# Designs tried in a protein design chat: miniprotein binders against q56419. Part 227

Target 1, 326 residues: q56419
Amino acid sequence: MEGRTLEEVQEEVFKRHGVLVPKKELEDLAKALEEAGLLLTEKVEARLKEEEEKLKRERPMRLAGLSYPEGEREARAFLEAFRASYPGEGEEARVLLMPHLEPSRVPEVYGAALAALEKTPPPERIYLVGVAHRPLKEKAAALPVPFQTPFGPALPDLPALQALDALLPFELFNTPLAFREEHSLELPLFFLKGRFPEARVLPLLVARRSPELGEALKVVLRDFPGLLVLAVDLSHVGPRFGDTPLTRTLAEEARRRDLGFLERLAEGEPEAALAFLGANPTRIDGVEVVASLLPLLRERKGKVLAHRLDLEAPTLSAVGAGTLVL
Below, E stands for the ipSAE of ESMFold2; O stands for the ipSAE of OpenDDE; V2 stands for 0.75 times the mean of E and O plus 0.25 times the DockQ between their complexes.

## First folded at step 15 (miniprotein)

Design ij28 (at its last look DockQ between E and O 0.76; V2 from the best seeds 0.00; counts 0 for: pae E 1.9 > 1.5)
Fold by ESMFold2, look of step 15:
Structure ij28 (fold): chain B 326 residues (1-326), chain A 108 residues (1-108)
Amino acid sequence: as target 1 above (326 residues)
Amino acid sequence: GDLIERLEELAEEVIRYLKEHGEEELAREIEEQIKDIIEALKSGDTESAIEIFTELAETIARVLHRLGAPEELVQKVAYLIYDVARALGMSPRQIYEIAKRFARAIER
């Protein structure tokens, strides 16, 4: 009844189905549907408020038993298996780019990240910057609570997070529910916590590019040194993402975009990396994070350790993942 | 009222821990600094309150580190310090400096 009167609805039903439904029955149905919708809204709102209060204290594992083992012994063996999937050596990282794609899809890409961590002195803290998959109230957000892992809780670096919040023109602690199921933090964190069990974490999400975030982080990193991790995926191509079915040509273009982007970052040229993508026709989802963090990426040279464009066979689509050290 | 309550919550957490670990003299010193902050606030001297609080925050961090305080307590105290700093109306730069001083003191 989108602006129609009940008489108009009644007439349409009669015209289409040959049945005259009394106006009172239509009124009763409309009222019942409205009441049911109101009750469901109140119930959902109450549950969301309860979940939000829980997230103000801790962020529990959501992917244990699905993407990685729940038990610590099994989780440690899993970590070692991923390292073994990459036969190469790493290089020390001050900045690490790694994926947040399902680990079993790109095992050697995560293995390359572990190889880099083997060469990296244990940091006091990790700036973990993921991609918000749910809306944020601001361009970026943080959740200053312990994140549970099979290796124990990853504790927040509250002083560094508070220093960052103080420098931003918006409230950094703004959208707790966005973290509830955010795999772009949880999946990389499993690997990071397993390698650096004593490091504190700054769990950060970017929804939209924020030059203010990069400038503030530049200041914070001078006083609170640590490892900067960009937890981002690369190209997204195929019907799932609005393209035609994946072809060899589309896959080759996605690889070219991924590698060209990573190589320009590896030369310390993040603006050139962004310019190379132009309108971002293969939907690299790392661009908003890179665009936010320009002051931290300029002039840092490094190496691309791994890349895979992974096929989603049922959807004829693919997602790219890479490992870059700077 | 709300600011005084926040200061007292911070003080209770720290003083309880100090007394449990035999640091009664330090607990008394912190009680006196809280009293000095409250007196400055009552007289309208927020600048003095901020100065005393800044030194208190750093002192708390050093003491918690020396006593090997559990990380859970250190995190709770860091949150309470931040909460008080905002309630005192400290500038972004002043809040940044408290966070920096706290972090450096907890490392030592």
Scores: ipSAE 0.592, ipTM 0.858, lowest interface PAE 1.9, mean pLDDT 90
Fold by OpenDDE base, look of step 15:
Structure ij28 (fold): chain B 326 residues (1-326), chain A 108 residues (1-108)
Amino acid sequence: as target 1 above (326 residues)
Amino acid sequence: GDLIERLEELAEEVIRYLKEHGEEELAREIEEQIKDIIEALKSGDTESAIEIFTELAETIARVLHRLGAPEELVQKVAYLIYDVARALGMSPRQIYEIAKRFARAIER
């Protein structure tokens, strides 16, 4: 009834259909709809509980056959094609910033990430830090279970996750349902698992800036060395994000913000990168991740390997993506 | 009750694997150490329980690594160790130290 009275609904039905429905019948229908709504809520809650119990064992693929191939052979050909889309050579990475945007939109940016991974010795573990697009109970979370990929399961590093949890002032293993459909981990993990099949993974999500996470990870990385991956997108501009349709001026501003952010990170000045964005008017996705990881990004010099502002033509909107090695 | 059940689950996973791979003596030693931890807990000696468990966790890690245990099993056991460590009321420092020792024991 969305705020309408039974009398208003009765009048509307009469005006539209020429039928006067008795108030008692409308009351009975409203009650039945309410009961049906309650039943639906109970069923949804039961299903969510079941999904949460499944997530105690594994995180299944959600984007297989959509964003990347489900079959291993096809998935390997996919990786090779993405690598071929970037004509340059990579650099060895200790920290890799890469996108989590739909791969087909920015193939050369993912290709640049693969080029960097080719120059990187196989890590024992990968710290994969994504963006939470759903609310978390805490500022950050981890899911300590295998993540399914076409290359087999990406297995967690439980000892390193345990060490990280021990140093955090909050429970790290929170909000498992936030991981169920989170693409910011699934998409980069496809490329990472394809390149480093034996690496363990720490799948981390950041919802809000957590200085505690960066300080804890700095200690953990000393005792549990590995590759740090920031899976973040850059600017989000246009009607889908509350702007006017993409113009030359808006695109130039988005590129300026993206490149200015990445270049300052490449200089080892993450605080300057954040300060450069100010209020973040072009909505760079990775701000909360970078703000959380400042202790790990300071004084590390690197190189921007790729950048693209990709137009989504149907919505006249654009998303920035970049690859940075440190 | 919950802590004992967690210890028993950890013991079952490790002992099953060891017996399947012919390490019956080591399986018995681990079973005895688990019993000692349970006895310490029943007596209220949580400090002794934590000490025995800390050493046992490292021993388990070393043995699984030495035997070439599947990574899935190694990580499952690491999780069970973590779950027991929390249930024991171990300090953050103690939990961190167990994790560090475990990781070193399975280092490639």
Scores: ipSAE 0.661, ipTM 0.861, lowest interface PAE 0.7, mean pLDDT 91
ESMFold2 (binder alone), look of step 15: mean pLDDT 84; pTM 0.824

Design ij3 (at its last look DockQ between E and O 0.87; V2 from the best seeds 0.83)
Fold by ESMFold2, look of step 15:
Structure ij3 (fold): chain B 326 residues (1-326), chain A 108 residues (1-108)
Amino acid sequence: as target 1 above (326 residues)
Amino acid sequence: GDLIERLEELAEEVIRYLKEHGEEELAREIEEQIKDIIEALKSGDTESAIEILTELAETIARVLHRLGAPEDLMQKVAWLIYDVARRLGMSPRQIYDIAKRFARAIER
């Protein structure tokens, strides 16, 4: 335990290194380390406060130059390359399920989303529903500010967000810091903004299933029609996610769960899709979003355009991604 | 109180922009409507305040949109109206209706 005295430390140093450090010097070192730690804590707290205030005005790009190009011309070429990675045709989407996994890992899955967007009339607004990877103060949240992209700012649909907030039994505009690094919004938004540069966005996160969100969104979508996007990944399997190392059997199970989930959603049966997953043994991260949005998914039939269970060789793990239009 | 300060801030932002763009009669009318809201609140007539705000929100949105108001002004005004509506104790449906009217007034 941390009950060691300075004398014990001094003795240990002498035994190990042959130098006798005076007790005063050890005391001074301990005080300096404590003061340095306190100063680092104060700096971190100040930095987080500054970031929180900044996020009340805009959400900057965090992944430009990492996951997608920073410049607009290069970003457009990037979109075209991703579209080309999917040789098929899309279908019109009123609801689109697409991944938020690193794009280079599943290029044809993002390409399928772009193919669907080609067939989709430009919406006035996009309801972009991602998965919170940091805790939220409530079950769901929005950040009603511009999100920067290489294609310019994605402006919030503030009246639609305010209408949504008014119908919820909790404050929708909570937890700005949860959006700071949230790739489940940033990565899909790059593709959506590139194809629909004039659409406003409702950037939403779900941490825990919220039936209230789905019921409120059903009302809001009637008066504020737009494209609903579920920005979710599928199975997460292997040691990175608390499993044994990936095996053929685990991979086959993950693919079966992913495709069975998507196929039931494509039949307009979201409750059956959730029931098919049971205890969610492959950790599909779309579950909380789908469970929140049941009223918007029921009886909407569509098609699975793409799926990939992508291997992470260094971690002996895999993540599933898919594209579904409804 | 804080509600009246928000109403006065809303008035300041809108009226300044209207006067800068030659809409002095509209600015005067809007100023009068905001004063009517404040007077209704001071007399405890919340229902009149809600009715006036609801029509005023749509009028403000329409006029600012017509004049090509900058996005940051439109957003600030939308927030002030929303905040006033909540502080007035309007029901969820009344607040929803204000947001809907605002949105329809600025559609292109």
Scores: ipSAE 0.829, ipTM 0.938, lowest interface PAE 0.7, mean pLDDT 91
Fold by OpenDDE base, look of step 16:
Structure ij3 (fold): chain B 326 residues (1-326), chain A 108 residues (1-108)
Amino acid sequence: as target 1 above (326 residues)
Amino acid sequence: GDLIERLEELAEEVIRYLKEHGEEELAREIEEQIKDIIEALKSGDTESAIEILTELAETIARVLHRLGAPEDLMQKVAWLIYDVARRLGMSPRQIYDIAKRFARAIER
């Protein structure tokens, strides 16, 4: 938790657990932890070291029983219900942009992703690119271990990960602790593993735009074909993110930016999509991911399947989510 | 561990599995090739070591896959090979090539 604001922690807890912990409670907890010296205790360090060692073997579920069911049977029913929430048909995806927001907030957006996956031939591997909500040592990272899901472990594609690492100017296998609780991978992976049980996975996180990642992946994808998934959210507006409470004007601006971003991506113009955002005043989450993957998004035409700006009523804030196929 | 230790670990894992599955001749061949890599390293012939490892990696992958080796073993072997390759100072292209060959050898 060193260096994170309480707001970031609140957002992280909310993103992870679907529970808005009041800032005051987090402050009290932080204070209690500080008073207990627990944040900097040898015990905490030892625990983090133990967790890091465990992450050398597997990434356990963190959101099972919270964001999705732990049991396989219940998890399958969950998938079916989410698919049913989207009344449309999907399109075949070579690139899928989907959310990583709490599924219950935007069920039809996840449903649209499932609809697209129904039209997609089972890939040999899935390149799952999420957003790092924790600092990484490098611009991007990978965790080359099995990720636990209700459908069994999502197994890594080690050869493809190694090939990617070889082409990057930095060590790809960095900051394993950043993956421990990263929901931007776990939530999309539930849906992906449920649909494609035999697919290998490359779990990737982007903290900062890395043009090198996009160029390397372009080469890797040629020799190691697979589905590219961008697990990103869109606008973040309201008090949780430093704005005034959500108004019609603010919501319209968020929607305009989200849709304008997605539409330009759908036209195969990712640079235009980034340029359209300018200073990104509505804080579209996926900017660094898209900026990293430009070589893979150029000239690919597709379709926006779903979009939602979801209100978080307790904070009068909203988060945008979308599903795009290319 | 050092490079030789990682090669010995690779040998142990692969040879054990092969012997358990009746592939005694192949186990001997792989053991000999790993010994040749170690000898090349001891003599300072890194180039020969890289060449032998590159071919051996593909062979190991193919054979283990053919025999239906468990996923944990396949992953362990893949990492050991990769670690050895990095420690040998293989170029990005050479490492990429090993990874590509490994992937092709285990395609269904």
Scores: ipSAE 0.845, ipTM 0.939, lowest interface PAE 0.5, mean pLDDT 91
ESMFold2 (binder alone), look of step 15: mean pLDDT 83; pTM 0.808
OpenDDE base, look of step 15: ipSAE 0.837; ipTM 0.935
ESMFold2, look of step 16: ipSAE 0.793; ipTM 0.928
ESMFold2 (binder alone), look of step 16: mean pLDDT 84; pTM 0.807

Design ij4 (at its last look DockQ between E and O 0.80; V2 from the best seeds 0.74)
Fold by OpenDDE base, look of step 15:
Structure ij4 (fold): chain B 326 residues (1-326), chain A 108 residues (1-108)
Amino acid sequence: as target 1 above (326 residues)
Amino acid sequence: GDLIERLEELAEEVIRYLKEHGEEELAREIEEQIKDIIEALKSGDTESAIEILTELAETIARVLHRLGAPEDLMQKVAWLIYSVARRLGMSPRQIYEIAKRFARAIER
């Protein structure tokens, strides 16, 4: 650490390994490093290398027992309860937009997704596109390994992933450590695997808008048909996100932005949806995903099944979630 | 060296499974085709190596699927084929085609 600040080290670790190490852990590590010298950098590197090697085999559950039950029986009861929380009927989905927020916060939104999946014939494969909350080496990435779930492993569609990689101008199989703690894939995948146990999965992350991804996927989907799932949240407003505490005005603006975005997507006008957001002042999470998938969203009409702006009372902040079928 | 090692690993996995399931003739045919790929590579005939691999990949996929091979084996085989294809310097179109043929061979 000769001459670098803890923040610079945090940023470098984040940039290189896609891991945000808490500053306190870095401080404790720096103290331990001051005490143990060069050994801790080697130890951290060795640990990260070991974790990367493990991710070559499988992605373990990280949120089992926290966000959803670990046991299969309890997990099935969980799915049924979430489905019951949505009183409506779903529609057949070719494209499903659903949240990746903590399920307990927006049960009816996940229930709406389950309702749509009930009307959807079992797909051979699911293209699951999440949001990278950590840096990627490229604009997008995939992890071509089994993802553990309470319903058994979600197995990758390797041929379809390989076909996608072949059409991209960058290496798709990059930044495996970014997937280790990424909840934007894990939470939706619980519901998807529970409903479609035999479907293979393409777990994809988008960090930055990639028009190349949408164009490549458009070609791949012709030869490798499947369900496209956008696992995205909507507005993020309040103190946790740099705003004032939630007010009626701020909540109304967040809802307006969320619904205006979803409605334009439901009309088959994804460019209009993006244009409507402008600078995205309410921080809709799914913008980079939608911007990457424009060729797949154009001219597809659908329906908004659910929306909620959920208040996190301890922080007076709110997050928007929605379910859209196309 | 790495390319040959991966071809040998592919051969070992596929041939072992086929022999365990009574497909000894097919195992010999696949072994010969892998040897032909290695020989083509040693001679600098990359085009022939790519052609043989493309057909072999489809054959392997079809046979393993027909025999009900476990998913772990199917995944390993798919990854090995892809790894070989990339190391051979196959074009994006060629890699896409091999993936497409593999997927079709394992369609339910």
Scores: ipSAE 0.749, ipTM 0.894, lowest interface PAE 0.6, mean pLDDT 90
Fold by ESMFold2, look of step 15:
Structure ij4 (fold): chain B 326 residues (1-326), chain A 108 residues (1-108)
Amino acid sequence: as target 1 above (326 residues)
Amino acid sequence: GDLIERLEELAEEVIRYLKEHGEEELAREIEEQIKDIIEALKSGDTESAIEILTELAETIARVLHRLGAPEDLMQKVAWLIYSVARRLGMSPRQIYEIAKRFARAIER
């Protein structure tokens, strides 16, 4: 049926199962399967259209009760526990790099981000830039709707988003469905909204590097000042990511790549950070975001507050996460 | 949906809100400005509508913010202004300026 004649299918069934199915029955089955496929396609399309319309009004929590508590009281206790996981002091950030990896895997890395936020004056708005894990219609996208959190809705900064959209050579408000399950925004947003409950948010995703995005954001940030957050993970190594099983040597290389990348960013040298990665052999997740945001990272010095390469024992793989303030 | 239909529906919501908060004279002024924009969209005489929209965006944002309008209404207004600006063929710089003026009006 996938390029086969009915006779070929009939022969194959007979060879494998010893049963000769009449051509009429094969024809009826093929037609029923084709019709069922059309119905499934129509049902999926209708469901996706419904989801898309919902996402044009708000983005609901997808990870409450899974990655963080649903209730506000428990959510505040969760933040306190994560802050306590990092015993150090933070520094004021105009730019914060933080992970989007499952929080329980790297509690001290999220704790370091909270420590930085303690030293950061409450911003009017947060430019939250994550990594698209589903395809976008363009290089980057925004979803200009409230994102639900246990601390209440994180409201979009519509004027800033519209100013940004106006400066871009592509429609920024594209691909709402890509935001449906996008943890690279939801997980960092939990921590940011918990600390800055009054800040508005620009929820942005990068799929492919866009120099235009960085140039436009530099203009927008001048007139709409706020906190820039790069919500990115670092190295991805091991079989889950196409490597051999994690070895001590591969883990050491991943840590070296992560820290070398972060330290060059901390020196205000984002081009050097990208060049250091070369072909990106350990698959650092933040490359496309950093490459998009070069104008906002140049000459901005800061400090690496935390790093962890977290082992996934069942998959013999690991993922790196870090906290950087600029 | 039809931009003009959306503009008419939101205008009624904004006008109702203003009247409920004692701003009946301002509501009439804004209603007239919106009617002028709608006529320009229908007739294709966009130059005067661009000027009206630019003034309206700042004024309506300031007034609704001062009255404590719910964020849902503020978001609908911001979207409508943006959609109209694009339909009128305003340049990127003109649209950026409207967005900036709207933001300044709600920042105090």
Scores: ipSAE 0.701, ipTM 0.888, lowest interface PAE 1.3, mean pLDDT 90
ESMFold2 (binder alone), look of step 15: mean pLDDT 78; pTM 0.718

Design ij5 (at its last look DockQ between E and O 0.70; V2 from the best seeds 0.73)
Fold by OpenDDE base, look of step 15:
Structure ij5 (fold): chain B 326 residues (1-326), chain A 108 residues (1-108)
Amino acid sequence: as target 1 above (326 residues)
Amino acid sequence: GDLIERLEELAEEVIRYLKEHGEEELAREIEEQIKDIIEALKSGDTESAIEILTELAETIARVLHRLGAPEDLMQYVAWLIYDVARRLGMSPRQIYEIAKRFARAIER
């Protein structure tokens, strides 16, 4: 460690590789490396390099057996149960906004997404835009490799990804390590692959608003048609997010902001949706994604199919989730 | 060196598949076109190399699709073509055009 603290090493790894290594893992590794007479930095770098090399081939499941079943038969039963949790009918989607929250927390919201997908003709490709919960080298990134699912690998659409990269002023294929543990893609992809097994996927992450991404995608979608999916959560309120414990007033404010955001999107007014949030005091997760995709959301009318503010009782915190079709 | 190696890898994957499916004449034609690209590069004629690659990419996509090539092979071949295109210093417009032609050739 050459005199650096574990925090400084964590920050450096985060800055260089976009990976937040837990302090405990760094401590355990430091101890093991001290015992082995190796510098923590060299072994961490070697491990990260190995993980990066693996991500050149495929993105393995990280949440199989935790958030969803690993086995295909059980995974299909899982999909059916989630669909059954939503009593309504869906509508055909050209754009689908759906959550990436732990599925068991908001089953009917995922059920609404499945209902919409039932009314949607099988797309050739799915543009899956998630939220980067880790830093990216650029405003947005893509990982052009198969993503493993219980239904088989979700294969990338490389021609469409190449076309998108060509129109962006930055390298799209950046920060592969940011995808390794990113649940904002993995969880929605389970449902999407289960419904559309033959669709190719463009797995995209947004860290910061990129108007260039929306403009580039608008062009690409003309030549490479497909389903656009925004995998975003809504409000994040309570102690886990820096607020007081959830109260009736705080919950009402979160719901008001979530629904106000979704309704304006459903009216085809994404700029009005962003303006309505202002400083985003309830921390709607999908703001940077929506801000990046404005050209694709303008003038598209749709419908809010589901919304839930789900309480995490152990932390007295809540997260909003919604399903919107355009 | 790296560019030639990628072209050779592209040739190997495509030619192997074509020969396995009885398309020996087409395999020879594609091999010759890849050799022509390599020769153009060695002579410094990058423009000719780009032109040949652009047409070849569409041909490869169309033939593999027609033969029912597995999706993993299709995507791998698309990646190799893209990597070659970038290494050739193709413009964004040229790269976009190759991608577009490839996608159209494999439309369902």
Scores: ipSAE 0.682, ipTM 0.870, lowest interface PAE 0.6, mean pLDDT 90
Fold by ESMFold2, look of step 15:
Structure ij5 (fold): chain B 326 residues (1-326), chain A 108 residues (1-108)
Amino acid sequence: as target 1 above (326 residues)
Amino acid sequence: GDLIERLEELAEEVIRYLKEHGEEELAREIEEQIKDIIEALKSGDTESAIEILTELAETIARVLHRLGAPEDLMQYVAWLIYDVARRLGMSPRQIYEIAKRFARAIER
């Protein structure tokens, strides 16, 4: 009844169907529709609360059988195939930037990450920092529970997470539902857990830049050493993202922005990398994560191992992905 | 009130596990320390409660780890200690120190 009075609805029904519905019957109908809407809302809220309670115990696999194999044997073969798609050698990483794009779209980019992990001593813990695709209550969040993988559960480093939460001016653990379907953690975690089965994980999401997060993580990493992983994608261009259809010119600009960003990060100049992007016209996905983690990226030199701008043919759009070691 | 209930819950979980593993004397000592925290709180001596909790957190972590306590118990106890520390109004640095001591104890 879209802002209409009941009398207006009565008139509309008469005009369209030739019946005059008494005002009382329309009032009863409106009340019933309101009650039905309340019941639907209550059912949705109850289901969300059930999911939230489940997430307080564990985070199940959501993409097994879709983005990676569900069975452990097949999952190990999947890792080997991805490593083989990158014939180069990696380099030891203290910080690894890797994508969260669908693995089959950028196999050599994930393969480059695996090559870097081969050169990296097994860490006690992994700081896995993804991009929140659902709203967070704060600038950043964590989910301190086991994340299931085909290689077994990735256990949380709860003391390190509690140490981090203690240093922040906001609650880190108050948005569990944001993790329910968050692929920016699940997809990289498959590769990380497959290579480092004994490492504990700090699963972190950034929604908006937080200088406080970077400063706190710098302190926590000194007492709780580990591998820092930025699980971010790069340029997003084309109609799916609000542009005209993808042209060669737009694709080359996206590639230039991606590589310029990565190269400045590789020089230990994260502020220059952000300044290079300006207003971020190609929508590089990692900006808020990099802007949060400046203290951990400054003066840390490294190498770009791989990059790909991958075409989404159905949408005439493209997404960039890269692998950077620092 | 609620803080004391969290302390009693911490005691129940830890003491139950210790007794099930034949550590009756340790269970008594931990029970006594938790009672000391509660007594300090009732007398308004928050500073003593914080000091005892800080040492107790490390001791609990070390003992449960040595006995091979299951991961879910270790995590639950870490949560109880964290919740107690926050309800005590401990500073960020003090809470950070508890978390660090707990982590160090389960590495040894």
Scores: ipSAE 0.795, ipTM 0.926, lowest interface PAE 0.9, mean pLDDT 91
ESMFold2 (binder alone), look of step 15: mean pLDDT 84; pTM 0.813

